# VH-VL binders against o27280, part 471

Target 1, 266 residues: o27280
Amino acid sequence: MDSMNVPEVLEIKRIVEESESVKTFIFSWDFRREVRPGQFVMVWDFRDEKPMSVSLIDPVRSEIGISIRRVGEFTDRVHGLSEGDLLGIRGPYGRGFELMGRDILLVGGGIGMAPLAALADEATARGMRVDALVAARTADELLFLDRLEAAGVNISTCTDDGSCGFKGFAHERLLTLEENHDMAAVCGPEPMMFQVMRILDERDVPAQLSLERYMKCAVGICGQCCLDDTGFRVCAEGPVFWSQELSRVREFGRYRRDPAGRRVPW
Short names: E, the ipSAE of ESMFold2; O, the ipSAE of OpenDDE; V2, 0.75 times the mean of E and O plus 0.25 times the DockQ between their complexes.

## First folded at step 21 (VH-VL)

Design Ah29 (framework fv_marstacimab; at its last look DockQ between E and O 0.92; V2 from the best seeds 0.85)
Fold by OpenDDE, look of step 21:
Structure Ah29 (fold): chain C 266 residues (1-266), chain A 118 residues (1-118), chain B 112 residues (1-112)
Amino acid sequence: as target 1 above (266 residues)
Amino acid sequence: EVQLLESGGGLVQPGGSLRLSCAASGFTFRSYSMSWVRQAPGKGLEWVSAISGRGGKTYYADSVKGRFTISRDNSKNTLYLQMNSLRAEDTAVYYCARHDWYGSFDYWGQGTMVTVSS
Amino acid sequence: QSVLTQPPSVSGAPGQRVTISCTGSSSNIGAGWDVQWYQQLPGTAPKLLIYENTHRPSGVPDRFSGSKSGTSASLAITGLQAEDEADYYCQSHDSSLSGSKVFGGGTKLTVL
């Protein structure tokens, strides 16, 4: 199989309802094709194709999971599928997270918790201590709590409306938590990631952040996901970046480009 | 099992010095901040000092600033409190306590008694 | 005199519900810092009872519950038992005291 251009048609083995708007689709996976937390796949519903993060990596069961939030026409169609239905999957693509040290901090917002959940599984399997700050707008949008707890992850929650845990944003909650970590992994809304990165830099905690951009080819050719001033392609050099790399990216936390290449504010 | 064992307490005269130790076991010592908390006879709990897991940051209550020094040796899994210029009001049971990620004291030692008296 | 204010004592009969208040300020509880509760039985070291305002460590009965609102927190004990007779302390963090941990004055709970 050509991992660059040819999607593999896979049957949906299971569907896990994570929340009202998020489902995890489980597929059989040939692990001769390596996949790392933080990498993404292109999901094809035979009409359109979208990049999605891998949220589950299970070599024992030979399965992967892809968590998808219902946000538009494509995801509406996908959410209408049932177990036994087919999807095209090509990849994985991009640079995933690197684990270092013994103590890791995860900071995730909304669907950003998807790649972090996979990272948490790997980290805990390696015997690392994992602390996870899980953020969402409301309590019913908090993702993967039971899964993380079962893995032995220490969890702190925050919600915009205070319906669960700390009332406020992730960066505000982070300021009230202990700082003993060797590395951090961050994924969520870019404004959140920007503030979190600032705090982690002040604390001298090495951080990796996963960016989301419009991706078309996923192989670094089309340039649609290119970051201003650096030439970084999110699909090739990312989506996971070190904080030092992102410090060079002018647009980070400030604006993004739409499918037409126009600047749109966050 | 997590265990904390304080030692070094005793009787000392005002103006004297004493060094407390807390031996930790059952967990990765360097991964956790540690505190000293004291309790005068028949009184409440008073936070004294804290130190980060790697030892890079230290904190002190105003009542002990300039007199007490908190330190740790992660290779020995031991927390220390050097107490100088001791006063009668420093008389208390001194506990070592581990910080969890949330900043709570999830494990405590049994304490060591420090008596400052002429 | 403590940064956090607790009633000196509370009492209740077996099976009753009792509540212990912890009043802070805008520089600690009101600033977004979490509140913890500790139980100290006579002649023993304190034990963590509630962390992160509402969470119970393993082994703590669900009879114990914590809440937080504004600049105050509260510990509730339902189905009061004789073994609950102890001193209870709330704890938080104060931004105005150079990042210090702070305790309440403690509350003596008597089971009648």
Scores: ipSAE 0.910, ipTM 0.950, lowest interface PAE 0.5, mean pLDDT 95
Fold by ESMFold2, look of step 21:
Structure Ah29 (fold): chain C 266 residues (1-266), chain A 118 residues (1-118), chain B 112 residues (1-112)
Amino acid sequence: as target 1 above (266 residues)
Amino acid sequence: EVQLLESGGGLVQPGGSLRLSCAASGFTFRSYSMSWVRQAPGKGLEWVSAISGRGGKTYYADSVKGRFTISRDNSKNTLYLQMNSLRAEDTAVYYCARHDWYGSFDYWGQGTMVTVSS
Amino acid sequence: QSVLTQPPSVSGAPGQRVTISCTGSSSNIGAGWDVQWYQQLPGTAPKLLIYENTHRPSGVPDRFSGSKSGTSASLAITGLQAEDEADYYCQSHDSSLSGSKVFGGGTKLTVL
């Protein structure tokens, strides 16, 4: 409990530029603290603390990688750091992805590919067939393609502007791909996840989706990560939910909440 | 190495029946949809039928619907095509083919010849 | 005759570039379905040449390339060689045919 509430100060071992706007920060990690794909950590820059996706879980090198998109003041400051600089990390927290069957579909939008890249490594290590639909605004923002290909993942890309792969939205591309999967894992912009979930539900494909909500405590006490209509706490019962669980959530795909708890449309 | 081996072709009279088999190896059979594709002598390729990896969905070209039945036995890694009420126009080499995720036929057998003639 | 239309034959001299067209409609290529290409040498089974419109499987030389625009697709062969003499088929999926796979009628390539 106390380790989960207090950040451990760690040195940035390596920085990988994944795209113009995304960097992966790699730390040495003691795997007595187990990390599962889909769990998150709270990253502390000594001013503020934000939840971030784990994209690399490497027990052999004793390394963990955390992928961060530059999108605001906190992430601008973190992107300004160098190898050797310090960050606080607490966690991991939350419920990770559960693998089932032999054939898995991954659907990732933008930075949402980060936890899915970690999951792909685990799935391929288990001998599963992995198909990944990787989406972004532009070709330059497609994440982890070389890593996924090297792992033996079958990749299809789509971009809003058509600069790489299918021109259009992930759910439109999904309708033109073969359907033979035992499960799916989905992470990305919530409107994309809603549309993808609808298709997968029609096809009777069990799906797990990773949600983002405002978080403060990360251990389920403060209530700020709760979902309407269910009382689910994203930091405790999620961030990964089965599609059946999300079907009971009125806000999913319709709105989000700001730090003050007010409804904000997508 | 992925291998597909068709068998069961031969000469049959109009109105007769044949059962084709396709033995699969080198991959996890149940993970892939499979098709039968045929080619009449001197003609082009014609898709005949498909079946999902678990066998729960089957599809047929209009020209064979009601006469042909596709099936699979995942414990034996074998695809089947039961052909009934055969007609002269069913004369063709029949290939089994594996689907990939993109909707291509990425592996083909060498085919088995079916001749429907009096 | 087929849902996807290909020229019945094309020809070229060694070293030249040749293209083979595949014309579809709004219910297949125009609906976003991928186009695949197959090469069939005389007396053999078809072999996958291009998938997902433009991608080559391992072992297919880069002088073969695919493209797709609107309701049509094209296979280009550069540096034409005698061994390229074969039949070539495009393939897609047609939503109006109860979700069926469809082939073009085939194109016989003759190397002069």
Scores: ipSAE 0.748, ipTM 0.879, lowest interface PAE 0.9, mean pLDDT 90
ESMFold2 (binder alone), look of step 21: mean pLDDT 92; pTM 0.938

Design Ah3 (framework fv_marstacimab; at its last look DockQ between E and O 0.93; V2 from the best seeds 0.00; counts 0 for: pae E 2.6 > 2)
Fold by ESMFold2, look of step 21:
Structure Ah3 (fold): chain C 266 residues (1-266), chain A 118 residues (1-118), chain B 112 residues (1-112)
Amino acid sequence: as target 1 above (266 residues)
Amino acid sequence: EVQLLESGGGLVQPGGSLRLSCAASGFDFRSYSMSWVRQAPGKGLEWVSAISGRGGKTYYADSVKGRFTISRDNSKNTLYLQMNSLRAEDTAVYYCARHDWYGSFDYWGQGTMVTVSS
Amino acid sequence: QSVLTQPPSVSGAPGQRVTISCTGSSSNIGAGWDVHWYQQLPGTAPKLLIYENTHRPSGVPDRFSGSKSGTSASLAITGLQAEDEADYYCQSHDSSLSGSKVFGGGTKLTVL
């Protein structure tokens, strides 16, 4: 069997508590299997399997990290695990971010900062200037600030309630920031990503956005991760898309789908 | 070490022209928006003009629109201000200032004096 | 006239706390634009003191602090020292002035 299609059972080497609701689970990893920022893995807890973003890519220590927000029964069980416990990992899957130029803007909302934290590490290792706009509902939900600071990333924060940084939404904060970037990478709630994409398009900043869709197979067979207008499969052609690819997709930013495929409001 | 060095100031009659230069070093010049900020003798700071890092966007205070032109040469790490139709009220020390990502001016030159008088 | 208003002068004795106000409007500070502060010692260029409302660049003592609320901002200096005698400027952005950067009129701080 192809190891990418069958979960490999790995020991949790270390757990980092990123916030009250987010933990990063760190595993040993053989980097002959390359992992790129923006790719995801399927995490199996021996009952269910969910896609999770790779947030740490550390070839020096031979480690990857996977950040998981506690939001339901699966993630509650995973958050209850300890170092030494086992998880199944399939992957990595999907198209990662492509870096270009010297100056990158990262815009992350909530757990969407996870793949961007990995990208920040790669960008700084290449000598790029990295600016990050980190958004959350409250200050306690801002992720990876210490890690980003240690990497030399210039951070601006915003919170819906104003408890830290700019009071308001990421796109509102973005309008008040400098425009000197060769590219942007965006990940977070889809309504946030739509508004941010629109601003970046108007500024002629090439942008890549990481999307989440309902996933089961992760290798492009089942079609449940498809975008309506294009037939793009998030697990195969994405999850990272260029903004110009997404501008052709009427579904993006307008509604989401439940597990049965029905249109529902954001 | 970030350094900004202005030059090109001097005495000019009203209606005349000057071109200011600001030589930048110690940082990736292309990555930063730049401004000119002036200070008349005994007066406060007045923002004059800004230009984006790649030079695609320029901005001007209303007091100088149509008379001043900001530009940059990223191959020479140099910022310019072409000042035409000079008036007595343009008399000031002109500072070259670098923008940070937050919109502040994190580094300043020592300034060059422009005097407009008969 | 300046769109950001600062008192022309403030004074304090060594060791005291002083504050310098920066009052704007709904088109600048009130629209969510950040406030930055600069110190200008006599005969020198301005130096960034506070950026993004509250943050200090490396080398600025923590006895300098900034805040922003509503349409106003404030620079506080605790433990006042003779070397703090300088002119202080607030700076922001005003949406109504063609996207212009704007400075306050400046405040001369005298250490008594």
Scores: ipSAE 0.488, ipTM 0.764, lowest interface PAE 2.6, mean pLDDT 88
Fold by OpenDDE, look of step 21:
Structure Ah3 (fold): chain C 266 residues (1-266), chain A 118 residues (1-118), chain B 112 residues (1-112)
Amino acid sequence: as target 1 above (266 residues)
Amino acid sequence: EVQLLESGGGLVQPGGSLRLSCAASGFDFRSYSMSWVRQAPGKGLEWVSAISGRGGKTYYADSVKGRFTISRDNSKNTLYLQMNSLRAEDTAVYYCARHDWYGSFDYWGQGTMVTVSS
Amino acid sequence: QSVLTQPPSVSGAPGQRVTISCTGSSSNIGAGWDVHWYQQLPGTAPKLLIYENTHRPSGVPDRFSGSKSGTSASLAITGLQAEDEADYYCQSHDSSLSGSKVFGGGTKLTVL
């Protein structure tokens, strides 16, 4: 394979309907190009390009999956595609999750479960015990439950409206669960991640969190995804960060920057 | 297969001491919190004490605070309950139980009988 | 006295539906803590029957179901069978008791 910066045009091999708003697009993948849970790829529909997390890594079938939530014009176009259609994929980019210990806690919200699902597969394949707290606004937005269950993951669900599992937010549910974990991986809305990180710090559980920011180049040169004060580039030093790193990031859980560089509250 | 086996029960006089043991097998012992739960003859279940997987945190019911000490040796896959200053009301079958992630007791031993009588 | 309140006994004929209530307070069930249920057959150790309010462990028939609302929980048994005759206990966590697990007083189920 040539430079990782050149998009490869790939055929959509399969589409999995995860929910009303989320689809997973499956591609054949040459695993000579290594990919890790927590890394992202740039998806190109020949008009625009967006960063997307890898949600499936299957070396046996030589496949990867990219889960995409329908949220705007780009994702609307992508969701209109069918099996056999083409997309440009370049990457993977960024720092992925590191696995350590025997017991891992996953805390995910909404589409944030995408990279965590991939991590769950790796962890279980390594013989780790995996507990997953899966959060969403409503029951129909909970992702990857059957997949996680099939992998032997212990699942706890919470929904904002109480339509499934614990009624409330992920950090509230977390306070009611047992604490025996060697590490945690967290991905979801930043306010959720912020609260979850605080609890995990109090419990002395090492935590990795995956951030989402506006990314343009994905190669650390444009600066659009830079975090205030630290100079961390989400596309280069992240998107996965340790809690100790994020503790130095003033904007974490408080605000983000829009494409124009303006501060936007969460 | 998960197994829990209690031992150390017996007859003891009021004010006496006894040490219970629970031998665990079939799972990664250090990954789970453990509890002691007791049941007086013809009565209901009463939680006694709990200890975290790594042993860093311990909890006690008010009825046994200051008298009982829970501990564990993860290298031996064994849970302990040191009972001092025993009283007649401590007479019960004592079960060791494993905590699942949700805080329920998913596995129980068969129990060991403790009788406190003069 | 038990922190969680259960009826001392319930009875039903084979094939009937029976319900066992578990009443807590704002410091346990009402605080968001899960309710778990146990079955204890005569002369045996308790067995987990329902965990996390509504979930059945492997091997537990679907005729057993749990629910939770407000400060209370309920265990329902449909298609009552003779082998269901046992003591049933609800269990939760109480925030006011420094991380203590709490049990109901237990309910003796008699199959007529």
Scores: ipSAE 0.870, ipTM 0.928, lowest interface PAE 0.6, mean pLDDT 95
ESMFold2 (binder alone), look of step 21: mean pLDDT 93; pTM 0.946

Design Ah30 (framework fv_marstacimab; at its last look DockQ between E and O 0.71; V2 from the best seeds 0.71)
Fold by OpenDDE, look of step 21:
Structure Ah30 (fold): chain C 266 residues (1-266), chain A 118 residues (1-118), chain B 112 residues (1-112)
Amino acid sequence: as target 1 above (266 residues)
Amino acid sequence: EVQLLESGGGLVQPGGSLRLSCAASGFTFRSYSMSWVRQAPGKGLEWVSAISGRSGKTYYADSVKGRFTISRDNSKNTLYLQMNSLRAEDTAVYYCARHDWYGSFDYWGQGTMVTVSS
Amino acid sequence: QSVLTQPPSVSGAPGQRVTISCTGSSSNIGAGWDVHWYQQLPGTAPKLLIYENTHRPSGVPDRFSGSKSGTSASLAITGLQAEDEADYYCQSHDSSLSGSKVFGGGTKLTVL
């Protein structure tokens, strides 16, 4: 229940190559410290610290996995690490996903599939039917397909270039699929999530969405991840929000703030 | 195991009415959309009607609009098709079919024969 | 008369490859709707053969494959066997028909 505010130095047990740009780092975990899908941890490479979603929760093996996409200097350094190397892990933090009903829809884009993969494991373990719409720009960027399939998840893929599955965006694909779910969990690029949320609202499907914002402290103090008008802190009240909550957030799907606090368009 | 069993078919005169039933088992009935598909003797498949599992929204082919009504009773795991003002061209084997997430029909009943003749 | 067009019949010898075409329009296959295929053996109900253009349900041999391009789809059967003699139907969705499912006219496959 209680999150650690001091990083634990953990050894990388193994590294899974998910794609050319995404690796999953596996760590031993003491499950006396509870972790839920949708929560994040702060990863410290002894130079910088970044928030990362938990993509694997395995109480049987006493392991967690953190999937990291190579996108900048920090992630470049992390991707250069090997099994046996050390990282600092602080957390978990934030509000995770809630599961309800019998049928769940997952809609994920790119690295957004990371927390959803963990959610899929929990949902299937509970005996829920799980349908997952997995989106990416290209076929080689589609994540966790084998893992999801092994878990018994029904998968539909879409790619921007049509290299795999439906040619188009996730919200376009969603319009062509049946609407028979008790709830939905969504994570990916914010423009995608915005469009997907609109469709789910029209279909009267309760939805939870995981937001990505610049986070510095992860404990709701610094305010860097505060959403306009509402005062929601993504690290404290989120990163998972219900669609009703996000409907109150003016900036959602429209803009975000950079590290300097400036508004930047998506 | 998923099972669909149609009933209610028979001989009826033009202008008459008939009510078909489809008993479903082996799955959570309310979670799935259902359709009726018919096949005239020696002819191809024709979609007739569909009903959503969640919203209960109904859809009809133009050939049956205003005459047929699809409904469901989730407490009984049963799909229905009320057919009114029947015509000779409505003569067919009527199948109930379950929708999967992709919009295909992953399970079919064995069908029930409806014959409209004077 | 069918929204989707199939050849009325195709034939092949055992071991051969046969292809069944399914031609649609901009309001169904061309609009991005998936194509599904069904096999109907004589005197039986249809069975799902291919879903979501290319995927095989459990129990369907890998001899069966589906493809989709533009406004058309195709079912290919390799290593044709006697038990493959059946009617085959493609199915999709048409945006112009108020959410209607649509079938092809069906193709009778004869194994020579």
Scores: ipSAE 0.883, ipTM 0.932, lowest interface PAE 0.5, mean pLDDT 95
Fold by ESMFold2, look of step 21:
Structure Ah30 (fold): chain C 266 residues (1-266), chain A 118 residues (1-118), chain B 112 residues (1-112)
Amino acid sequence: as target 1 above (266 residues)
Amino acid sequence: EVQLLESGGGLVQPGGSLRLSCAASGFTFRSYSMSWVRQAPGKGLEWVSAISGRSGKTYYADSVKGRFTISRDNSKNTLYLQMNSLRAEDTAVYYCARHDWYGSFDYWGQGTMVTVSS
Amino acid sequence: QSVLTQPPSVSGAPGQRVTISCTGSSSNIGAGWDVHWYQQLPGTAPKLLIYENTHRPSGVPDRFSGSKSGTSASLAITGLQAEDEADYYCQSHDSSLSGSKVFGGGTKLTVL
């Protein structure tokens, strides 16, 4: 029963190339360890360990998928792996998204679409109407479009360079879209999430936002993932927070913290 | 299935008042923005007024500001348009229309005729 | 006087291609607002034909297509059929009008 706190070594069952820079790694999973959209796992490559969002939750096939963007040494090593290779996984951890009502808006920037893709699957399985605003820098970096379409999700895209959909940032596109949702779920770069949250609050749409902070223990005991002003631990009380909770947090959207706890600009 | 059913049209003298209703069914009414759109005989479509779903904000075309009031009763799934100080140029078929996420009008009623004449 | 300008009429023979333009400005189409198109048959309510510039609702034939560029949009109809004879309206949003909806003046399509 304590296996959540030590990595379980699992075989990579399948690898899906989502884009030039993003791969989804699929593992067999024992669903006695329940997984909710918005929760995360710690992925261990036998040298280093990083938090990653779960992007696929498939109890029927007994599988989970973890989407990883190649951005540094750890992720470069993981992207070099093949089917049959091993990774350590501990978790899941954190508070996932809560679904309510019948009409849900998803707003995702870049890899932030990963946990939202899992949420979209759950929402459509419940018979909810799902609209997704999918944002990226370029068309080639828009994630999960085919999967979302196949699930019956209504998609609007935006790209910084205008190569697909609306030219501009997610919050700029959102201002040109209508208010017809019971709730929203948001995940992406924190400056984007702050602007999106402000719009949704003005529209009286309850919103849940998924944050990333530095994590070491992932179970809430080391305090490295705490937010200013509240004492909330992203790994325990989050990573998913209601917009009301975040509106009282001074650091949200303004700065981040390095591993030593120092304030660093976004 | 989505249904929109307008009522309350009729003949009214200039300066008079009239209240239009639109009964909605087949969707979560409170979450959707709604509009009134009118069409004078032989003329094109003219947007008249809108009301947001959850936030309840109201919007009016300049031609009707101060004379028309849009409202909704979410417990009855009903949209209203109160029309005061009516003029001959307000003569039109009035449509109830639902907004989709993209800002289009994806469902329309069949309209109710308002005639303002001496 | 419409903020969005459409030609008052267009015509074509069966099987031909016609286009209907919708010209706006920097406060509507040019500000990034989407363009939607409606077909209105005589004596009926308008029906959504194209949404979000290019997308077709279920049940709309693929001979109808939309596009947007700069401050303008176009509706194209290929393989023109007699039943396409109708009035066509573009619609968008204008930021200068307190976030209000705007329609084009309408275009009567005549199939010859």
Scores: ipSAE 0.543, ipTM 0.794, lowest interface PAE 2.0, mean pLDDT 89
ESMFold2 (binder alone), look of step 21: mean pLDDT 93; pTM 0.948

